VH-VL binders against UPF0179 protein Maeo_1037. Designs and how they scored, part 22

Target 1, 145 residues: UPF0179 protein Maeo_1037, of Methanococcus aeolicus (a6uvu3)
Amino acid sequence: MDKRITLIGSKIAKTGNEFIYCGVLEECSECRFKKICHDGLIVGKRYRIVSVRSAKHPCIAYGDGVKVIEVEPSNNFTILIESKKALEGLTLSHSDIQCNNILCKYYNLCHSEGMPEKYKIMELHEKIKCPKGNSLIKATVSTIN
Short names: E, the ipSAE of ESMFold2; O, the ipSAE of ESMFold2 at other seeds; V2, 0.75 times the mean of E and O plus 0.25 times the DockQ between their complexes.

## First folded at step 10 (VH-VL; framework fv_nezutatug)

Design w6 (from v3 with heavy chain W100F; at its last look DockQ between E and O 0.86; V2 from the best seeds 0.00; counts 0 for: pae O 2.1 > 2)
Fold by ESMFold2 at other seeds, look of step 10:
Structure w6 (fold): chain C 145 residues (1-145), chain A 122 residues (1-122), chain B 107 residues (1-107)
Amino acid sequence: as target 1 above (145 residues)
Amino acid sequence: QVQLQESGPGLVKPSQTLSLTCTVSGYSISSGYYWHWIRQHPGKGLEWIGSIFYEGDTYYNPSLKSLVTISADTSKNQFSLKLSSVTAADTAVYYCARDFDEGDSPYYMDVWGQGTTVTVSS
Amino acid sequence: DIQMTQSPSSVSASVGDRVTITCKASQGIRTYVAWYQQKPGKAPEPLIYEASTLQSGVPSRFSGSGSGTDFTLTISSLQPEDFATYYCQQARSFPPTFGQGTKLEIK
């Protein structure tokens, strides 16, 4: 499982929420909670909140304080894949869809942030209507460590 | 007219490496998606061995352990199969096949080679 | 792995008969199934993809149907050239898998 204990702003401390760990803030360099906030987390990795403890602690970066949470890595993403590449259970090398229409409603699924070099297709969903005519299918993918 | 043709030795001794080559005519392997090896045991059905994507990624049937290697040579328009440490259980007709060109889903095989018989015997 | 189970294993039929071959997947595969025909001494040839779409050049007496786990191949009026072995194959999940085959023989 690789569960970890950390702290996060009280307003976003809800079971099921996810976040991308971005590293130690400059304001946190001398914080008394630096170890528990940051130890064991990998910069750029996505985490899911598994549990939230009621204890609230003051934090210089969060005006309403922080809560202790337990997190685990979140490896699942929803993306669009070229349909001719997509077989459920196959591990693909990541390749962006060639499309520069940043206002397309599917843009972020074609150009998902934080994608690993390779991913495994966990589930295929519906095909979508690409304005550029690309043959695309929506998929849940995973990077299982 | 696209054609695939398997070539290689028909007789291989146990523990040796089986090596086969598929030569593709009338179609560039870099224009396609997946290129497959499939085998058919005597009097039995079909077993997918593995595939190579035209960019060079390979995918292998988990049941064949780490004994399979598939590679491609786009300059010769060929892709190849190596199966290490063969036993009598590897005796089969071996086919190469192209991933279905007209569909929007992979792993339908639309063009097959004629097949080559490989016997593993002492 | 998804197991594909065909029935019957063999069928004897006469020219002009209607023949139905079935294929059952061990889990739902929507319409991701293909059918192949293999004549003795030859490689398999595609008949149908995506459950019901005929491959180019395949006679209209061949048809496919099904979704989910249960699929059929139907030959509406058997011709002499149709005596062969037929295989289904799923293309939903890695690795692709084939049914064990159905041999169609002349009475």
Scores: ipSAE 0.530, ipTM 0.812, lowest interface PAE 2.1, mean pLDDT 86
Fold by ESMFold2, look of step 10:
Structure w6 (fold): chain C 145 residues (1-145), chain A 122 residues (1-122), chain B 107 residues (1-107)
Amino acid sequence: as target 1 above (145 residues)
Amino acid sequence: QVQLQESGPGLVKPSQTLSLTCTVSGYSISSGYYWHWIRQHPGKGLEWIGSIFYEGDTYYNPSLKSLVTISADTSKNQFSLKLSSVTAADTAVYYCARDFDEGDSPYYMDVWGQGTTVTVSS
Amino acid sequence: DIQMTQSPSSVSASVGDRVTITCKASQGIRTYVAWYQQKPGKAPEPLIYEASTLQSGVPSRFSGSGSGTDFTLTISSLQPEDFATYYCQQARSFPPTFGQGTKLEIK
């Protein structure tokens, strides 16, 4: 795994939290921690915090200071899949669930933003009967690398 | 009413390519989900070879990945298996099968072909 | 790969007997198990899917049970046509895998 060390605001520095790296802020351009804070991170990429060091450091971007964290890329999504397609460990081509009801309880799981053309099924969860009668299963999937 | 029938040469020489075709009648392969190839060595159990998804994606047993190709021809209602660089270890009865149409989970095989014996020998 | 182990390898029984065949998965597979019957010289035929649901047209003397790692196929009163080899198969995780088979023979 290509894990990285970086810094993040103390209040959100908890193992298991995720964030999207948004790049170097103007306020950070002259910061002495700039390289450690930003080196090796990709703008727009989601990261998951895997460990947190207890020491707190001052930072202009975070009023309550920052903590050193170790992060890894997060490629996991939770979506609904047609249950007849879903075997754990398969790589499927993404296709939209034809619901079109934006007020549906499950809309965001059927129309997950940022899904690649293909994904691998990492874990299958409970089966769900769509209000329109579609046979679906909730799954944790990952992007193909 | 749905029937699957394997066809192809019964004798193949070592290092050549084994080529089999499954002809489906009474059901359109484009209406189904997964279409499978399974084989059974003499006096032994069943081994899943691979499958093709109705849109053309293919999945192969990891032990066979570099040796196998599965394809489909929806206009002929057929899907095919090619196994390259065969050896005597590939001698088996080869079956094609349909993924269960009426369930809500994949990879249950409900309709099987009769099987075709392929012998790899000089 | 999830390994499926059947027991016993063979069983001798008489017409009218109750027979139980077991299948163990190397990992939890919930109820994602199928059972197949294969007669000599014939292709396998489906009996049960999802551990306990009979395929259409299968006689009610066949039943399946189990969850997790331990599964059973039961034939409540053997008929002459039931002497065959039986296979379990997991459908939880890629790649699908079969048990080694259980041969049911006439005593």
Scores: ipSAE 0.631, ipTM 0.854, lowest interface PAE 1.4, mean pLDDT 86
ESMFold2 (binder alone), look of step 10: mean pLDDT 90; pTM 0.936

## First folded at step 11 (VH-VL; framework fv_nezutatug)

Design x1 (from w5 with heavy chain H105F; at its last look DockQ between E and O 0.94; V2 from the best seeds 0.00; counts 0 for: pae O 2.2 > 2)
Fold by ESMFold2 at other seeds, look of step 11:
Structure x1 (fold): chain C 145 residues (1-145), chain A 122 residues (1-122), chain B 107 residues (1-107)
Amino acid sequence: as target 1 above (145 residues)
Amino acid sequence: QVQLQESGPGLVKPSQTLSLTCTVSGYSISSGYYWHWIRQHPGKGLEWIGSIFYEGDTYYNPSLKSLVTISADTSKNQFSLKLSSVTAADTAVYYCARDWDEGDFPYYMDVWGQGTTVTVSS
Amino acid sequence: DIQMTQSPSSVSASVGDRVTITCKASQGIRTYVAWYQQKPGKAPEPLIYEASTLQSGVPSRFSGSGSGTDFTLTISSLQPEDFATYYCQQARSFPPTFGQGTKLEIK
């Protein structure tokens, strides 16, 4: 029941992809799709694409056009967290992992975009071998609303 | 050498507040992760009461009937337990403990206090 | 809550015996188990963490094993100073929980 219809750039419009809604661009203030593209979405909230329509439409912000998608809020996602903080069922305050190695294969799990201030650990998975020696564990986490 | 020591009254009346303090020596509580309170009822096993992430988030055993409050004072290198509305069921030996400093995972207690006996009676 | 059930509740054994204490979790907890020794009148002391890793300074006659739901603590050759109560504890899921204890008595 939290599903929404919106539009997103055709290159990233694939079922299962996720994105963070960042708000209305100034270039879109007079766009005829503005209402459908932006209504009902919350700035900073993560969404998962559940269906994609094949037709492309022109868009000022996306040079390859946009497609109509159906989205729902994404409550669960996978991150890396410091293993010394991690017990299943705890709600942790977000703290950045101190690493700027953008070429690391784990970078996106250490620096997941749109992290809320707090999250609940739903399931702990395996530790990973961090090249910097950080003690990190992969976890499925949930927003707490 | 790291030492933890509980202090507080040994006798508390029903419906009053039990208040205990753990003093840490040889280690800064700000250098650690979780700091725990655990109790042991007469003739029974150990029960985790709660923890604090050094003056941060607090976590309490949801099965406890008494209202639990844990706080820390890093300037005194202490953390404290308050149980309100206590009953005879809160009679126990109370321990404070440090989370395992050298381990990779939390909630393994590596240093325990000596324990302090608290009796709740009329 | 994950229940930790220890067996036996008590055991009497002689110096030199091999003693095995078991701990069963009500749900899978991988290897997130600690073992503690508590001597009479004293606080618990750590023996083993993560099912099988000995704490520094713990005699090598102590060992731990297991994964999933079934865990064991073994004392390969019992010594007089091993008279104590032993507790397992899971550290997988909030809240952490302890077994009820196993009392080890020596003749």
Scores: ipSAE 0.522, ipTM 0.810, lowest interface PAE 2.2, mean pLDDT 86
Fold by ESMFold2, look of step 11:
Structure x1 (fold): chain C 145 residues (1-145), chain A 122 residues (1-122), chain B 107 residues (1-107)
Amino acid sequence: as target 1 above (145 residues)
Amino acid sequence: QVQLQESGPGLVKPSQTLSLTCTVSGYSISSGYYWHWIRQHPGKGLEWIGSIFYEGDTYYNPSLKSLVTISADTSKNQFSLKLSSVTAADTAVYYCARDWDEGDFPYYMDVWGQGTTVTVSS
Amino acid sequence: DIQMTQSPSSVSASVGDRVTITCKASQGIRTYVAWYQQKPGKAPEPLIYEASTLQSGVPSRFSGSGSGTDFTLTISSLQPEDFATYYCQQARSFPPTFGQGTKLEIK
């Protein structure tokens, strides 16, 4: 649960936003901010922005620059699960929802990035009205490590 | 028409392993979701033992912990219960059941087997 | 584990009576409750899913209601075939649990 300081593109630097750390880019290999941008972050891990400093800094990878942010690991996620599989307290094997509708307002909840192979259902929320008619329920899930 | 039928020994000695099989007809177990074992002690209520998802994930009542194993054989359209180190407390009628096929949520039972009585005694 | 407590444990009633059986959950389970009927020597049979949805073929004299922690099964006019033991079951949280049963007997 240790907080970490890093930098992220100015356009997406907003408190409450989450991102998945994808590693150092080749363009960043000689960047003066490389250590601050990348130290202490785990490739593939999801992080939540908890504070944002307003000053912009130049960045080779981002034309509008970057801002300093403070982040913490996001160990719990809200996702959509097939309701027929979902009992609170079960540990499920991750299974892709068969849907390629990228215009769907729920797309990111159906195709959440950085999900582990297995997860535990911590809390079931409400069903959503899926445009394709799938029976889906929102759930808060936790990684099992 | 879906039918579930339990089979196995009616008498088991203490410390042995209770082994039961549920044979499913009129429905493929790989078309369903969860498949359950439930038991009922003489003159008492119902206790859920565990379930298997047809892809192989298993879930067991914590009160039975490491004593329970549930497995499935989709080629025979069967799923099985093993309960190790049995005692007189395991004397009960044992049922297998299908998860409600037409519902949106799991762990409602829609089709039950007839039940098989298992007595643990020397 | 969520405890399901049924009341009463036994009911004596006559054909034509209205009977209400209550089930209380130890914590909120929204509407994730089922009701089963069991006749002597037989397996349980489903009556109601999701608090109020009748299983196909169940007579309309059976109804279910409730949400949160308090649930009821009502038989509006008893018939001879309704004398049985009734169980509620929660399907909200692992592990699923049953009430202790309510025996409905002939008065």
Scores: ipSAE 0.606, ipTM 0.848, lowest interface PAE 1.5, mean pLDDT 86
ESMFold2 (binder alone), look of step 11: mean pLDDT 90; pTM 0.932

Design x2 (from w5 with heavy chain D101Y; at its last look DockQ between E and O 0.79; V2 from the best seeds 0.68)
Fold by ESMFold2, look of step 11:
Structure x2 (fold): chain C 145 residues (1-145), chain A 122 residues (1-122), chain B 107 residues (1-107)
Amino acid sequence: as target 1 above (145 residues)
Amino acid sequence: QVQLQESGPGLVKPSQTLSLTCTVSGYSISSGYYWHWIRQHPGKGLEWIGSIFYEGDTYYNPSLKSLVTISADTSKNQFSLKLSSVTAADTAVYYCARDWYEGDHPYYMDVWGQGTTVTVSS
Amino acid sequence: DIQMTQSPSSVSASVGDRVTITCKASQGIRTYVAWYQQKPGKAPEPLIYEASTLQSGVPSRFSGSGSGTDFTLTISSLQPEDFATYYCQQARSFPPTFGQGTKLEIK
């Protein structure tokens, strides 16, 4: 049960891409692909695309259609952490970074969607000095779930 | 200036729990990051025991067999060490220490207490 | 755990000498190393963080260098007050670990 087959919009169906499963759309309630698209996926959980089949299929939610993909759960992701908290091998409690600059080039790494309450630091990467002067470090982290 | 001072009994019997308190003055422990306990056996090197992030997360040296508990009392500006089931091997000078305030990386020490000697009788 | 091994275990040197103490990590730690000085009967005090950054108030005769697994603390002109034991410490990975110490005796 490591891998799961599903369907995703053809524009984003690329090996290595990740997405957060957000649940069944209202438009999909009577779709013939509903079971394949949604069975076995957990709302709010991140998945990584590991393979893509080339054939497109029509979809009411995606104008360019969908492609069949294989996905696996993605428990590792990249975030920015306050550098003074971050030692490789620690498990940290999530804490908001004091910044609400949505135009910042690091915004998505500081405000990662689906962040768990706790995470383990797997690897530290480069240090980042943000425009507000926060001292941050890019890290690969793993969920505890 | 920031000062750390260890306190607790200097003599503990085998199998008892060693209990030490670090009192911090000139700095609030809730403004810091990690707070550490480190010990030094007679004539030997330094051993890191554990740390606490003031909000409650604790981290312990795996070699101490889950015998360690560290806690903080922010209202008293103190953090404490308990080491259970002590033996003569736990005889050491015990230091508390603050994580490096001005740095951008954790687990370096910038301020140390003066140390307190604990002897476990055999 | 990352093991930190210091060399030499002890050294005797004269005032004015250049003294070099080395520290070797059992695996790569980039520059995540600190050096501490401990004078007899006192708590350790920081000298150097991040392999080469001097702590405020540390005399300029102290310097640090290295990356990866090999690190060096150098005292360029030994002074009488430098009689102490010196420790390296890694902060790359949990748990932090110290070298066994190098005792510097001034003759």
Scores: ipSAE 0.620, ipTM 0.852, lowest interface PAE 1.3, mean pLDDT 86
Fold by ESMFold2 at other seeds, look of step 11:
Structure x2 (fold): chain C 145 residues (1-145), chain A 122 residues (1-122), chain B 107 residues (1-107)
Amino acid sequence: as target 1 above (145 residues)
Amino acid sequence: QVQLQESGPGLVKPSQTLSLTCTVSGYSISSGYYWHWIRQHPGKGLEWIGSIFYEGDTYYNPSLKSLVTISADTSKNQFSLKLSSVTAADTAVYYCARDWYEGDHPYYMDVWGQGTTVTVSS
Amino acid sequence: DIQMTQSPSSVSASVGDRVTITCKASQGIRTYVAWYQQKPGKAPEPLIYEASTLQSGVPSRFSGSGSGTDFTLTISSLQPEDFATYYCQQARSFPPTFGQGTKLEIK
């Protein structure tokens, strides 16, 4: 339930986008923005961007600069999983679905941004009719931190 | 055409390690999903022990008191079970099983081995 | 863990009888149930997956039904080879669990 202010690369600073905080980069050790960028964020935790300020600021780590954002924790999210892997309560190692059809209406569920290396299946929903014939099921998953 | 066959010692002493191997023929373990170990105590029902996703993640029954290890060897088309520090409570018929090949949901068993009896006795 | 409770624990029946075995889950499992048959000295063999889907080679006298918490296995006309122990198994959530078994005996 905690909202926080931080900075993120201007290209990905869009309300609704999600990311996993990976910690302080080596080039950020002496950066004057270090406190604002990193204080209060938990390594490995997924966050959702809830607001974005329009001004860009210079950043050595992001060539297009950074924007100030407000974020909140995002622990559960929906993806598509190969049905034969998916038992509720299992912790799976993430593996990308081998499909490059970017025009597919399910593309973003098959290739979700900010995926952790492992996730726990919290709830299985409906199986979907994949245009390429893959056997997929919609699932709510959780980061395991 | 798919067959599973358990092998290993039939008698194990308390506190020792029980080691069993399942040999798979007619099907590659690397083509499957989950591979299971299940046991049946004398005159009683079935207990799921654990599973392995081909040389990847392993999953174990949280209720087992013995330390369980499941591993796979693709060059031999085998997967194995080890139970350490066994007691008389581990006396059972042990089965290996394949996850349902033609299904679209995991953790149903379609092919079972014939079973191997393991007795833990002083 | 989801507990699976079978009823009856044993049943005595004659060739030609209609036999119904039930399995109750401790919480809702949709249709994620399998049924297995085990003859003495043999491994279990699958009969039914997903509450009602017959495995290839299983005689049509076997059928399964149910959803939620209550499931049944029915043998419409009992044959001599059907005397065995029957187990249900849930695959709704980890870990998978089996019922305690129902022994079907000749009367």
Scores: ipSAE 0.673, ipTM 0.868, lowest interface PAE 1.1, mean pLDDT 87
ESMFold2 (binder alone), look of step 11: mean pLDDT 90; pTM 0.930

Design x3 (from w5 with light chain Y32W; at its last fold request DockQ between E and O 0.72; V2 from the best seeds 0.70)
Fold by ESMFold2, fold request of step 13:
Structure x3 (fold): chain C 145 residues (1-145), chain A 122 residues (1-122), chain B 107 residues (1-107)
Amino acid sequence: as target 1 above (145 residues)
Amino acid sequence: QVQLQESGPGLVKPSQTLSLTCTVSGYSISSGYYWHWIRQHPGKGLEWIGSIFYEGDTYYNPSLKSLVTISADTSKNQFSLKLSSVTAADTAVYYCARDWDEGDHPYYMDVWGQGTTVTVSS
Amino acid sequence: DIQMTQSPSSVSASVGDRVTITCKASQGIRTWVAWYQQKPGKAPEPLIYEASTLQSGVPSRFSGSGSGTDFTLTISSLQPEDFATYYCQQARSFPPTFGQGTKLEIK
């Protein structure tokens, strides 16, 4: 997986941060940075920032401007899985956890965007007991294995 | 009361396919998680063969994966094992088992079948 | 694959004795170990999951302990019906693996 150059809002441009690329905004169709900002990124894919250049540039979408960053695909990421499914080394078919509590602190781990059809469990972490009573475990998963 | 029972031929010739069926009573296969096949060679310990997840995904011991097929027939409440190209080394008692129903961790076996002896001999 | 090594391979003991059986994992498995009892000609039966959680119907003379790599099954006062082979099994990582077994014989 190749590193690539893009731009992101100055306030969130920090090494180690991750983001999901959501595509080109309509406002950006006229922007002179459009190609640099968006070329080589896949809509819905998660990226991790590996370096940040200090210079700011103006941007329609980010009021405090943007910084040039290097990113790489984040193929390992953290989700919550039903504990009874989760053995390290298994490849599971993705299924949604049945919960619609959007205010839950774990919501984004239960409903992680960019989930592939199948994923391999690389490492299991701590068990989580959700407020709805589901028995869940936090896991690092890979889209490749 | 959940009961698992293995069935199939007790004698199989080398190079043929060993075929076993586990019949589940008192519990629906589609209500469970993993359904396992385990075998025990004469005078030896236990070897996990593979499992099927109730929605259809299969998992096989890497040492056997090219030789093993596990399938389920939910209308008959059965799951089956096929082991191709058998040799005398496949002589064993074969067990089916259910994943622990009441737990929150997979791959503990709570209900086992009685076991069926399969001998591979010319 | 995680190797599970049991000790001893066999034990000969008298009714009333305290018996311990050890299981060692080739890498850390937290507490994700089960113990099974198997009598001759019969299927294995669960004794303990999660290193120390006694299963329904199992006599209280059985107990389990350990975490990481070293696990112990203890029978506090041996009874004649405890003649069997005992297996540990890891559930940390695919594929699940069993110890080679410990045969317990009553003198």
Scores: ipSAE 0.701, ipTM 0.896, lowest interface PAE 0.8, mean pLDDT 86
Fold by ESMFold2 at other seeds, look of step 13:
Structure x3 (fold): chain C 145 residues (1-145), chain A 122 residues (1-122), chain B 107 residues (1-107)
Amino acid sequence: as target 1 above (145 residues)
Amino acid sequence: QVQLQESGPGLVKPSQTLSLTCTVSGYSISSGYYWHWIRQHPGKGLEWIGSIFYEGDTYYNPSLKSLVTISADTSKNQFSLKLSSVTAADTAVYYCARDWDEGDHPYYMDVWGQGTTVTVSS
Amino acid sequence: DIQMTQSPSSVSASVGDRVTITCKASQGIRTWVAWYQQKPGKAPEPLIYEASTLQSGVPSRFSGSGSGTDFTLTISSLQPEDFATYYCQQARSFPPTFGQGTKLEIK
């Protein structure tokens, strides 16, 4: 819903980058930045970096330190969908593609984390060459509210 | 040898609910993807009404003013159309159709029913 | 909604003629167009999917072409059984929409 201030590792602190918030690490339990770094973020939710401050701060979890960033929830995802289901503008019920090849370069697009129960197809892109021969199309989808 | 056949009343009075059923033979509706209803007004072109994905998700043409409901009964291998509060403008030939099974893109129709004429008149 | 506009509305032709029917989309639809043939008193039947792919069992005298907004259905040598109404249909975006039809009549 709303933009928030947090901290992230300096190497990935770039405008436009996205990440999934995974929660508080054990080594962060006594960190003086714990509340600023973690408060208001939802475990498992995807965020997009909208601005980055240049100053670095020390962090035990990120060896090259962290930077202050502003983030917003990211409701749009790129995924792979079975081509025969995919018409632009439809709202589909989420269903995982049945493939357990975790070494596939498309694995994360077929098995995206944090997917809602339903999503709307916003734009269809190109069909891909699936190594297993599945008929798949790349799509930008949005969460429904 | 897939066959689709529409059934239902040919005459419906204004403000009543039009109910049609499509019976599918030679193919299980749960093996397919989308199942469609399309209508054709007298002497005019074709208008897509809506579709159902075999597990129950439904999609309706937003331009229709009548209340549309599509449902499926997999035990009878049938899917149905209800159109509530009908007027004379709903007089048409109604077709059911299967999504193109052999392709890799949705919303092309490969098998159509013969069509059933519905007249809305008092 | 994407509007599909067919031209001409009707065509009068003789057996053996080459006939061309066009369909224009109000927005780019890539090649996501189908063509259907409808004979009087009968349901539409598929001819072509994906702008140019013939449905199984369709005679080779039928062909389709086009991409983007402009699409063509061609009958290379008209036969008596080809007198019918022809419809194009887009499958780019929800909801699917049909052209108004082109009636092919015997001269």
Scores: ipSAE 0.694, ipTM 0.882, lowest interface PAE 0.9, mean pLDDT 87
ESMFold2, look of step 11: ipSAE 0.665; ipTM 0.877
ESMFold2 (binder alone), look of step 11: mean pLDDT 89; pTM 0.929
ESMFold2 at other seeds, look of step 11: ipSAE 0.669; ipTM 0.878
ESMFold2, look of step 12: ipSAE 0.659; ipTM 0.874
ESMFold2 (binder alone), look of step 12: mean pLDDT 89; pTM 0.929
ESMFold2 at other seeds, look of step 12: ipSAE 0.691; ipTM 0.881
ESMFold2, fold request of step 13: ipSAE 0.689, 0.691; ipTM 0.887, 0.888
ESMFold2 (binder alone), fold request of step 13: mean pLDDT 89, 90, 89; pTM 0.931, 0.931, 0.931
ESMFold2 at other seeds, fold request of step 13: ipSAE 0.682, 0.691, 0.682; ipTM 0.882, 0.877, 0.880
ESMFold2, look of step 13: ipSAE 0.699; ipTM 0.887
ESMFold2 (binder alone), look of step 13: mean pLDDT 89; pTM 0.928

